# VH-VL binders against q6zvd8r785to1033: the designs that were tried, part 1

No score or structure here was measured in a lab: all are predicted.

Target 1, 249 residues: q6zvd8r785to1033
Amino acid sequence: SHGLAEMAGQRNKLCVSALAMDSFAEGVGAVYGMFDGDRNEELPRLLQCTMADVLLEEVQQSTNDTVFMANTFLVSHRKLGMAGQKLGSSALLCYIRPDTADPASSFSLTVANVGTCQAVLCRGGKPVPLSKVFSLEQDPEEAQRVKDQKAIITEDNKVNGVTCCTRMLGCTYLYPWILPKPHISSTPLTIQDELLILGNKALWEHLSYTEAVNAVRHVQDPLAAAKKLCTLAQSYGCQDNVGAMVVYL
Structure headers, positions and changes below count from the first letter of each chain, unless a header shows other numbers; antibody chains are not in Kabat numbers.
F, E and O stand for the ipSAE by ESMFold2-Fast, ESMFold2 and OpenDDE, each averaged over both directions (binder to target, target to binder). V2 = 0.75 x the mean of E and O + 0.25 x the DockQ between their complexes.
[cut] marks letters that were taken out.

## First folded at step 1 (VH-VL)

Design a02 (framework fv_adalimumab_6cr1; at its last look DockQ between E and O 0.28; V2 from the best seeds 0.00; counts 0 for: pae E 10.6 > 2)
Fold by OpenDDE, look of step 2:
Structure a02 (fold): chain C 249 residues (1-249), chain A 122 residues (1-122), chain B 107 residues (1-107)
Amino acid sequence: as target 1 above (249 residues)
Amino acid sequence: EVQLVESGGGLVQPGRSLRLSCAASGFTFDDYAMHWVRQAPGKGLEWVSAISWNSGSIDYADSVEGRFTISRDNAKNSLYLQMNSLRAEDTAVYYCAKDTSYEYWGDYFDYWGQGTLVTVSS
Amino acid sequence: DIQMTQSPSSLSASVGDRVTITCRASQGISNYLAWYQQKPGKAPKLLIYAASTLQSGVPSRFSGSGSGTDFTLTISSLQPEDVATYYCQQYDSYPLTFGQGTKVEIK
């Protein structure tokens, strides 16, 4: 089960969208996603509608379990480019599937992200981050990469004044500075795994992983949990669009 | 320093097979897509094949599709080109070229090997 | 396939001369264009990417311009070491394609 909460910031435009499919790939898996367009609401919505289909196709076609997620992001990125989309979005996908590799685990979780959306797993009451933030500020390696590639970085720390992210879906015209290569983390799910939290940049800027986990561990309703996270973020001064999804495992 | 060193070229008869290798060093090999580009004697450059960082994506030029197979071994920092059913028109210097990205979508090559000559002649 | 047409096929100029090479794409490729220098018996070397961005280590006398279908490589002051064949390459879409090359010689 899952709960989703999205709260608009001061701009009254919801630039965060989410994907939740409790049944995926003929009912044997689940897919959850979050997309944050920062200032645009169009691309997140588009990704919400298209990303799962791309994933499904890649899963079905892939003979190699290690490439399907990367390909999902690449294909999605390419489609955006072909469509002439100049917008960019953070993207987070969480794919839960039967574990074929580890007989000790019933299911595995694969998390992939670009941009600033993050997933946190609550394992034994402790947060386990499963994502990487790809911003110029938070990723020195990526910052150096784009500098080495002679990217124009504006005073507000944006690549060509467009985005602070070095990896995202969209902004294809900013190749090779902006890449759709996701961070991928895979883990078998265990009995110690309680829940999964998906959140956008705004959420994690205001809540620590530990605080977020502690806030929702004892909440029975995942929707209430998600709302609680957003409310907490707002109470701490979040003025931006905030999105949270809580998936009970 | 980035280095790409091709090997495996030589003289072969039409219809035969040859396998080229490219040894990469000086960069994180599995962070980048790799390509083969060839150049016939006295002619221009022709893209041959591309392979993504994790071999998840592969593409070929129409001229070699079905005959050539690109592969890589990231553990060995090596790129390969298996060339089957070679033709006279396959005669060229074959270069391994480094992509600037992990996947090959709209890519150029920041580093090239010295090339290895493949001559297909009866 | 996107066809890349270079002009001229060859040129001879004096040391210090301004040299211009053009490349035309059969369709719009935005700024997804690279220029390479290939000296005799050597592998190509990247000069310019994104139509106008100079690769690190390349002399400043080299510059690129253009967008869409028409592109230009300029050597502001030709040097003896610039004797080479120059190639444009589009990376807008696959298959990747090169121009036929421009041979630059010194008079």
Scores: ipSAE 0.021, ipTM 0.554, lowest interface PAE 6.2, mean pLDDT 92
Fold by ESMFold2-Fast, scan of step 1:
Structure a02 (fold): chain C 249 residues (1-249), chain A 122 residues (1-122), chain B 107 residues (1-107)
Amino acid sequence: as target 1 above (249 residues)
Amino acid sequence: EVQLVESGGGLVQPGRSLRLSCAASGFTFDDYAMHWVRQAPGKGLEWVSAISWNSGSIDYADSVEGRFTISRDNAKNSLYLQMNSLRAEDTAVYYCAKDTSYEYWGDYFDYWGQGTLVTVSS
Amino acid sequence: DIQMTQSPSSLSASVGDRVTITCRASQGISNYLAWYQQKPGKAPKLLIYAASTLQSGVPSRFSGSGSGTDFTLTISSLQPEDVATYYCQQYDSYPLTFGQGTKVEIK
């Protein structure tokens, strides 16, 4: 099961959206996601309503995690249409399915993201980060790629003054500086895998991975766990939209 | 079926200009990003430039930035590479290559032209 | 720029042999890797994309594997028509980069 909490902070809009499907859709698997539009609520809400359906279609075309997940991001990017020309969104999907090597008794987790939303797995009480943070401040390799492609990086660490994210769905007017290509990672799930935390940029800027895991590991209710993470971020000074989802495995 | 036919190559002196053309047929040209990839004699492949379906996004390899200009004419199903200030190091077979998806998302090439040889020497 | 390094630079094998070519990226590229075959005097032909997905029409003796930084192209039973230079290409980020190529010849 899962719990989700979202808080607007000092902003007048909530630009974070999430999706969750705990049950297997006709044996397809469980899917969880989080989307952060930074200053727009339009794209996160659209992705929340569409991206799981895209994934369902793509898993029927390929059994290869990289192929169906990359295609899910590409198709979702294209489905943004005109809204995706100037607006952008971070996107994170976590997909749990029966392991192909032992589908009767084990599961695998595939995590894909663009932008700054991250998934962190608690394995034996220790955090295992599964996402890549595509931001100018946190990813020197991405910052160098963008600089090598002649983008202007402003003093507030934004590409052409627009965004700190170097990969997003949408924002096509800033291609090739901002790419819709997700980082994809997969791991077999073990009995030591206790929970999965999805969080947006604001959550992970204020909580270390260890702090986040320790804060929720002994909380029985996933909703209470998610709310606790958001409250901790705000207590540490977060004034932006903050989103957290806790999935108990 | 899908065909890409390059033209415009030849022998040219250093410092001069040359314009390459690629005529596309067999697919909806204005739906796909297009690329130029070159190969020096006896050497490997080097990506040169890319242009999105609507010319809204253009990128170049550092070795040609400021000297080469990629463009397209969707009404004529044609891709172009204007090469200025040519150097001996630009000697290569130039391939027109079709991206597998819209814009740059695909970034690998399902169809290639036959190539056109550009030789820059005195 | 992401550097792609192939090994070996060349190999000679007999018809029916299993041939393996490796490709290493200087940084993690997930599975954004394609393999091309180039026969002498011809344009390259796409064999594999997304590291392991066979392009339509490519014989099943070709296969790809790997993720992150280390990738392999395998020809399970080499045929005379497979004499060519093989290139890997990353498409994680710009600029797009190719390996230096591996020349496959028959003994």
Scores: ipSAE 0.020, ipTM 0.576, lowest interface PAE 6.8, mean pLDDT 86
Fold by ESMFold2, look of step 2:
Structure a02 (fold): chain C 249 residues (1-249), chain A 122 residues (1-122), chain B 107 residues (1-107)
Amino acid sequence: as target 1 above (249 residues)
Amino acid sequence: EVQLVESGGGLVQPGRSLRLSCAASGFTFDDYAMHWVRQAPGKGLEWVSAISWNSGSIDYADSVEGRFTISRDNAKNSLYLQMNSLRAEDTAVYYCAKDTSYEYWGDYFDYWGQGTLVTVSS
Amino acid sequence: DIQMTQSPSSLSASVGDRVTITCRASQGISNYLAWYQQKPGKAPKLLIYAASTLQSGVPSRFSGSGSGTDFTLTISSLQPEDVATYYCQQYDSYPLTFGQGTKVEIK
């Protein structure tokens, strides 16, 4: 089960969208995603509508988690077409399926992302981050790559004055400085795995991983848990769009 | 400057194997799909194989599937073609070709190597 | 598989002539078509992609047109250095396929 909360804050439009399919691929798996367009609502909505179908096709063509997730991101990037030339979106996708080594006894979780949306797993009461933050501020190696490829980093710490993200779906006119190649992690799920939290940049700028896990760990209703995360972020000063999804495992 | 340098061609008997290599420089190799394209002497171009940036999508022409294996080593900026069970009709110049974008985005080739000749003859 | 058929197989023309090469796909490929030039003894060189977009560094006497199934490469004023074989290539779907080539010579 899952709960999703999205709050506009002080902004007049909501540029965060989410994908949740508790029953995916004929009921054997589940898909959860979060997309943040920063100042555009168009690309998150396109990704929300299309990425699950792309993943469905890619999992039929490979059993390798790195392969089907990478291809899902690249195909989704291409499907943005003209809409993705000057607009971009952070993308986070989580896929839960039966473990291929022993499908009757356990599930695996594969997480892939570009941009600044993050997934955090609660394992034995402890947060386990499953994603990478692709920003100039938080990833010095990515910042150096962009500089080595001769992008201009402006005074407000943005690639060519456009975005602080070094990887996104879309923004194709900034290739190769902005890449759609995702970070991918995969882990078997056990009884120790209690829940999964997906959140956009605004959520994680205001809550630590530990704080987020502790806030929702014992909340019975996942929708109430997701709303609690968003209201906590707002109480700590968040004025941007904030989105949170809580998935109980 | 983008450079692609093929090596490993030569004369071999039918049924034998060769391994071709392509050394890439002047671009971020692991951002791009890579291809092998061949040209029999006096003939046209034939696409042989493609490999995505992470080796996750691989495709072959029907004429070589099951006999040839494409691979890449992104740490070494190198593309490979293992050619097994070679036949006379595999005789060609083999080109390493750079896709213009990510694995599914470009699908045309902005840079080609000089080619390496493979001759399969008794 | 998508078959690409070029016409003519070869041609001879004088310097300054307008040269037209046609490429036909066996099914619709939108504008996912590239043209290559291959001079004798050399690797192919990209001329045009997306049916009509010139690659950087290609002389403006080259142009491409068409969509769907019928495509044309035009050299508005043939030069001696244009002696080559020209290939079209579709990239709508795998396997990627080339036309059989058109050899262009000076009379």
Scores: ipSAE 0.006, ipTM 0.440, lowest interface PAE 10.6, mean pLDDT 87
ESMFold2 (binder alone), look of step 2: mean pLDDT 94; pTM 0.953

Design a03 (framework fv_adalimumab_6cr1)
Fold by ESMFold2-Fast, scan of step 1:
Structure a03 (fold): chain C 249 residues (1-249), chain A 122 residues (1-122), chain B 107 residues (1-107)
Amino acid sequence: as target 1 above (249 residues)
Amino acid sequence: EVQLVESGGGLVQPGRSLRLSCAASGFTFDDYAMHWVRQAPGKGLEWVSAISWNSGSIDYADSVEGRFTISRDNAKNSLYLQMNSLRAEDTAVYYCAKVDEGWFGELSFDYWGQGTLVTVSS
Amino acid sequence: DIQMTQSPSSLSASVGDRVTITCRASQGISNYLAWYQQKPGKAPKLLIYAASTLQSGVPSRFSGSGSGTDFTLTISSLQPEDVATYYCQKYDSAPWTFGQGTKVEIK
């Protein structure tokens, strides 16, 4: 029930990786993810291979969405080891599970992210963004936190000239300015929830949430839907790695 | 400078209703889950209710379920507790608490209000 | 529901003494445990979360340990300002149950 498309654009490397498991945790749930290393392909690939296993372990220790998801991100961050010292990656996880606490909702969606990958839900044809963009340009609160910790912000809006992203997995040499602490949100899924779009920074810089939803809402093939989003971003001038995933609910 | 200021406490007769408010400032209120915790005179802490950032998830302690209603108004940075069918056993200082997501996503209460006293007595 | 039991209920120690407070969960809660300090007439203050992680601004004489069902809060060298009631709390899932509290006094 998902499609994934990734394009390198004008870059020599593809530094975006994705994770999709339509059947997870005993076959009663699903997990989807997207990782963007910007200029490295190593961390996105590593997170693609490890984060679902970490999530499986953490959901067995707690039923609380904030607790199991944040622990998933911290454990994944620690597992990066030496590679995580200099390299960093945006990370987005979407976990869908049965929600028996509310008989009006059969499933619940939990979304967690660090960095600039975002998940957008289509509810009755309207976009519902579920992620926070952790960048100096878009988040004044994060910019102030970084300044309060005495970081140097360069004229191109980068922490010590390295990255505009204020939350990432890895990048430990820039601690405490860059943190692995995710934004977490949960919502019960209803019959009005049609699809979920995961996209990296390049996708959301070029397509509005409404444009993205409208572009894929009536496309029957999930892979064709994901490819359409990447092609639209490129038609609007995107030269960077672009990744999109469409999940039909 | 995170601040949580409770109000609405006072003396109320059994069977009546009372509404508590908590005014939040110094953080992005609509990004955090909020809790109510109470403490009867001379007794320990008792968790009462929780509400997620978007009001999509709400939980109550068994002792208050069906009588109390937690709600929030993110536009006003305010948390509420509507208390109906009050009993003498509900007499307590009621605290508003903010959840710290921490680096581990812990649900520990990093900031508390000063509390508001509710006395249920004839 | 999971029950949280603290021991002792109260203790008296001298300034400079090492103080140990224990918290037991009736069922496993991994490391989802926090410790709070409450001084008379004041709101509680977070000391430790994730069983062993010190909250920012808390003196290093406070430490936590344990996992699963058995947890310990230690004050390595008791100071006059540490006179308070200490509470453990589980936070793995609702209900976010507190222990009954341990009152720490100076003799």
Scores: ipSAE 0.000, ipTM 0.454, lowest interface PAE 10.1, mean pLDDT 85

Design a05 (framework fv_adalimumab_6cr1)
Fold by ESMFold2-Fast, scan of step 1:
Structure a05 (fold): chain C 249 residues (1-249), chain A 123 residues (1-123), chain B 107 residues (1-107)
Amino acid sequence: as target 1 above (249 residues)
Amino acid sequence: EVQLVESGGGLVQPGRSLRLSCAASGFTFDDYAMHWVRQAPGKGLEWVSAISWNSGSIDYADSVEGRFTISRDNAKNSLYLQMNSLRAEDTAVYYCAKDIEYSSSWYEGFDYWGQGTLVTVSS
Amino acid sequence: DIQMTQSPSSLSASVGDRVTITCRASQGISNYLAWYQQKPGKAPKLLIYAASTLQSGVPSRFSGSGSGTDFTLTISSLQPEDVATYYCQQYNSYPYTFGQGTKVEIK
């Protein structure tokens, strides 16, 4: 099962969207996602409506997790059309499917992201982060790539003063500094894997991975768990749009 | 299935021009970035140029920048390389190569290659 | 430009041997590395991309590993048809660069 948290903030627009399908690809798998447009609601909403369909098409063309997930992000990027020229969005997808080595007895999890949304797995009570945060401050390799491509990095760590994110869907006017190329990670799921937490930048700025896991590990209602994470972030001073999803495995 | 067929290679004198063509079939050509990669006789591989699915992004190796022009015609499923001011060091087999990724504004690696066309620049 | 350096430049091994080829990037390239096989007179063939992802149709005896600057291509049990020159290639940043190649022969 899953729980979609309240996506809350003090802003006039809610720029975070989420996707949850406990049954996907005719019941073969499950898909979960989170999208954060920062200052726009248009791209997160478009991606929420389209990315699962793109993934469904791509998993039918390839069994390779790197191939179908990378193509899902690139096709989704392309489908943004003119809206993707100046607007951008973080995108996170988590896909659970039968393990190719033992489909009857085990499952595998593939996580792909651009931007700053993160998935964290609870394995034996310990957080296992599965996403890469594509920001100038947290990724020295990305910062160097952007500098080598002759972008101006401002003192507030933004590419040409626009964004701290070095990878997003959309923002094609900032190519080749901002890329739609996702980080992809796969792990077989074990009996020790209890739950998966998806959160946007605002959630992970206010909660440590350990605190997030501890807050929800023993909550009976998945929706209550997700709401608890958002409320906790707000209690720590978060005034931005915050999104959280908890998936019990 | 996927097929890339190069043409236009041959013997050409230094300072002159030559145009290479690559005819693509077996995939949706306008969904993929395309590349030219060359190999001098007895030497290794050298990336020459790339063009995105919509021609919006074009890149060149420093050794050919300003002399070579990559282009594509999606209606004809064709990739081109216009080579001007040819030098002896441009002598190589030129390969047309397909990018792995759909609709890339960036490039991943080359999952299919043509058989190559030999360009010899000599007096 | 990112310089790619392969080691060794050539090797000779027996059928059934485990063969390893290394590739080093002059700066970090994450996992944006591909391995190609080229037989004499033929075009290169993609074996591995994203450092460790095996291309469809490539035998499972080929595997790739590494991240950042140090990468390895392994052939777990060398076969006669594996005689070829192997190239690594980074595609993290423009311009894309190849290693100088490693020639694999059977003794």
Scores: ipSAE 0.000, ipTM 0.423, lowest interface PAE 12.0, mean pLDDT 84

Design a06 (framework fv_adalimumab_6cr1)
Fold by ESMFold2-Fast, scan of step 1:
Structure a06 (fold): chain C 249 residues (1-249), chain A 121 residues (1-121), chain B 107 residues (1-107)
Amino acid sequence: as target 1 above (249 residues)
Amino acid sequence: EVQLVESGGGLVQPGRSLRLSCAASGFTFDDYAMHWVRQAPGKGLEWVSAISWDSGSIDYADSVEGRFTISRDNAKNSLYLQMNSLRAEDTAVYYCAKDSGYEWELPFDYWGQGTLVTVSS
Amino acid sequence: DIQMTQSPSSLSASVGDRVTITCRASQGISNYLAWYQQKPGKAPKLLIYAASTLQSGVPSRFSGSGSGTDFTLTISSLQPEDVATYYCQKYNSAPLTFGQGTKVEIK
């Protein structure tokens, strides 16, 4: 089960969207996602409506976690068409399904992201971050890749003055500086795995992983847990769109 | 910083097989498409094959399709070219080249030193 | 398949001369055109991409122009170190075809 909370803050638009399907692929698995367009609501909404269908098709073509998830992001990127030329979005997908090594009694979690939305697993009360943050400030390797491809990095750490994010779906006009290639991580789920938190950039700027886990670990209602995370971010001064999803495992 | 080092070239008889390798370092190998380009002695450049960052897209020049197979091992930062049914016309220096993009929307920003393949009896 | 044809196949010029090399695609390729320099005994080096964008570290005497089917590489003041064969290349969609090359020599 899951709970989702989204808050606009001081913004007049909510540019964060999420998807949650506790039953996916004829009840075999579950999929959760979060999308953040920063200043646009168009791409997050489009990805919310389409990306699960793309994943469903790709898992039928390959059993390799890296292959089907990479293809899901690439196909979703290409399907944006004209809307993806000037607009971009962070995208995070979490896919839970039976473990191929032990499908009768074990599950595996695959997490893939571009941009700044992150998934954090609570394992025995400890946070296990499963995502990579693709930004010029936080990723020296990405900053070097972008510089090697001759982008202008402005004083505020933005590619051509537009975005600090080095990987997104869409933003085709900033290719090859901004890529749709996701970071992909897979882990077998264990009895110690209690919950999964999905959050956008604003959530993780205001809450440490440890604080987020501790805030929700003993909350019984997933919706109350998600709302608590957003409220804590606001209490720490967050004025932007904030999104949080809590999935109980 | 970026280095591409080809190996596996040599003298081989017509009809036989040879496998070339390219070891990559100095960049995130699995973020970029990779290519094989050849150059016959005293002749121009000929694009041979391409593989996308995830191996999801692969293409060949008509002259080698059905005989050559491109592959990559992202865990080992390595690119390969399996060459079967070799002909005298395949004699060339084989370069591995790094695309600037994840498929081939961009040109080749780095090249290896090349490895010579000679197909002769 | 799209064919790439360069002209001339070879040229000899004096140090300081303006040198122009042309490349023609048999069909429109937008600006998906790169220029490479190959010095004797060396691997090719990228000079220009997107028809007119100069690669970092390449001297400003090199420039590219064109779009669609007709493209030009210009060396505004030829230097001894510019002795090389120059290749145009179509990218973006397979096959990633090279032109036949233009050999540039000094008189």
Scores: ipSAE 0.000, ipTM 0.417, lowest interface PAE 15.5, mean pLDDT 86

Design c03 (framework fv_cixutumumab)
Fold by ESMFold2-Fast, scan of step 1:
Structure c03 (fold): chain C 249 residues (1-249), chain A 122 residues (1-122), chain B 108 residues (1-108)
Amino acid sequence: as target 1 above (249 residues)
Amino acid sequence: EVQLVQSGAEVKKPGSSVKVSCKASGGTFSSYAISWVRQAPGQGLEWMGGIIPIFGTANYAQKFQGRVTITADKSTSTAYMELSSLRSEDTAVYYCARGDWFGELEYYMDVWGKGTTVTVSS
Amino acid sequence: SSELTQDPAVSVALGQTVRITCQGDSLRDYYATWYQQKPGQAPILVIYGKNNRPSGIPDRFSGSSSGNTASLTITGAQAEDEADYYCNSRDSSGNHVVFGGGTKLTVL
């Protein structure tokens, strides 16, 4: 089961969208996602409506997590068409399926992201981050890649003054500096895995991983848990769009 | 449905250059690679290179490095292939094809032009 | 070039199954893509990825691969399947495209 909360804060628009399918791929799996367009609603909403279908196609072509997730993101990127030329979006997908090495006894979780949305697993009460934050501020390797490709990094840590994010779906006018290639992580799920938290940039700027896990670990209702995370972020001064999803495992 | 329309047949003398055009219909032109593939009479297919129009990134087969230039004009949805220093063995049908450059494990070309015949006469 | 090898010709009886093969070291790392070409016409995409068919391609066409070999299988060959078949893949660097020499299929 899952709960989702989204709050606009002091912004006039909500540029965060999410998807949740507790039953996916003929009922054998589950998929959860979060998308953050920062200043646009269009791409998050389009990705919310399309990415699960792309994933369904790709998991039928390959059991390799790197292959089906990379292709899901690249195909989704291409499907943005003209809208993807100037607009961009963070994208996070979490896919739960029977473990190919031991399908009768265990499940695996595959997490893929571009941008700044993150998934954090609670394993025995401890946070296990499964995403990479693709920003100039938080990723020295990405900052160096962008510099090596001759981008101008402005004083406020933005690529050509436009965005601090070094990987997104869309934003093709800033290629090769901004790439649609996701970070992909897989982990077998254990009996100690209690829940999964998906959050956008604003959530993770205001809550530490430990704080987020502690806030929801003993909340019975996933929707109440998700609302609690957003409310905590706002109580700590968040004025931007904030989104949180809590998935009980 | 997307379609690629190529320029007409050319007859050229050895040592000259030829420039073939490929105009795409539809808005997906810019985000896909446009490849150039040639076929000499009675011979197989040979990839020359490709370009991703929105990025301006061109890539060439080693055999054609220095002789081929592939360009694109995003405003007219048109890709170009220019082959210089023509020789008799360059007589072939030249195809443009829309390809997937972003796929990690494959490169497929789903839409093909009808071909442009280039004849290099003595 | 010699990167992808195809037999130049193969024959099949009407209604029977034929397998066309493509062999090369890059196929250990990359999928083969298959094209059909009839005389005087441009190639058409038949199989891509692990075993995907574009819209309009009959389900008698399928693809498979193992090690350095990829295969296009036509189950219940029809007269209209008579054509040249080409495979392609990324080269070993992943940066360029290479084609096999082509296989001429004759339907008897």
Scores: ipSAE 0.000, ipTM 0.443, lowest interface PAE 11.7, mean pLDDT 84

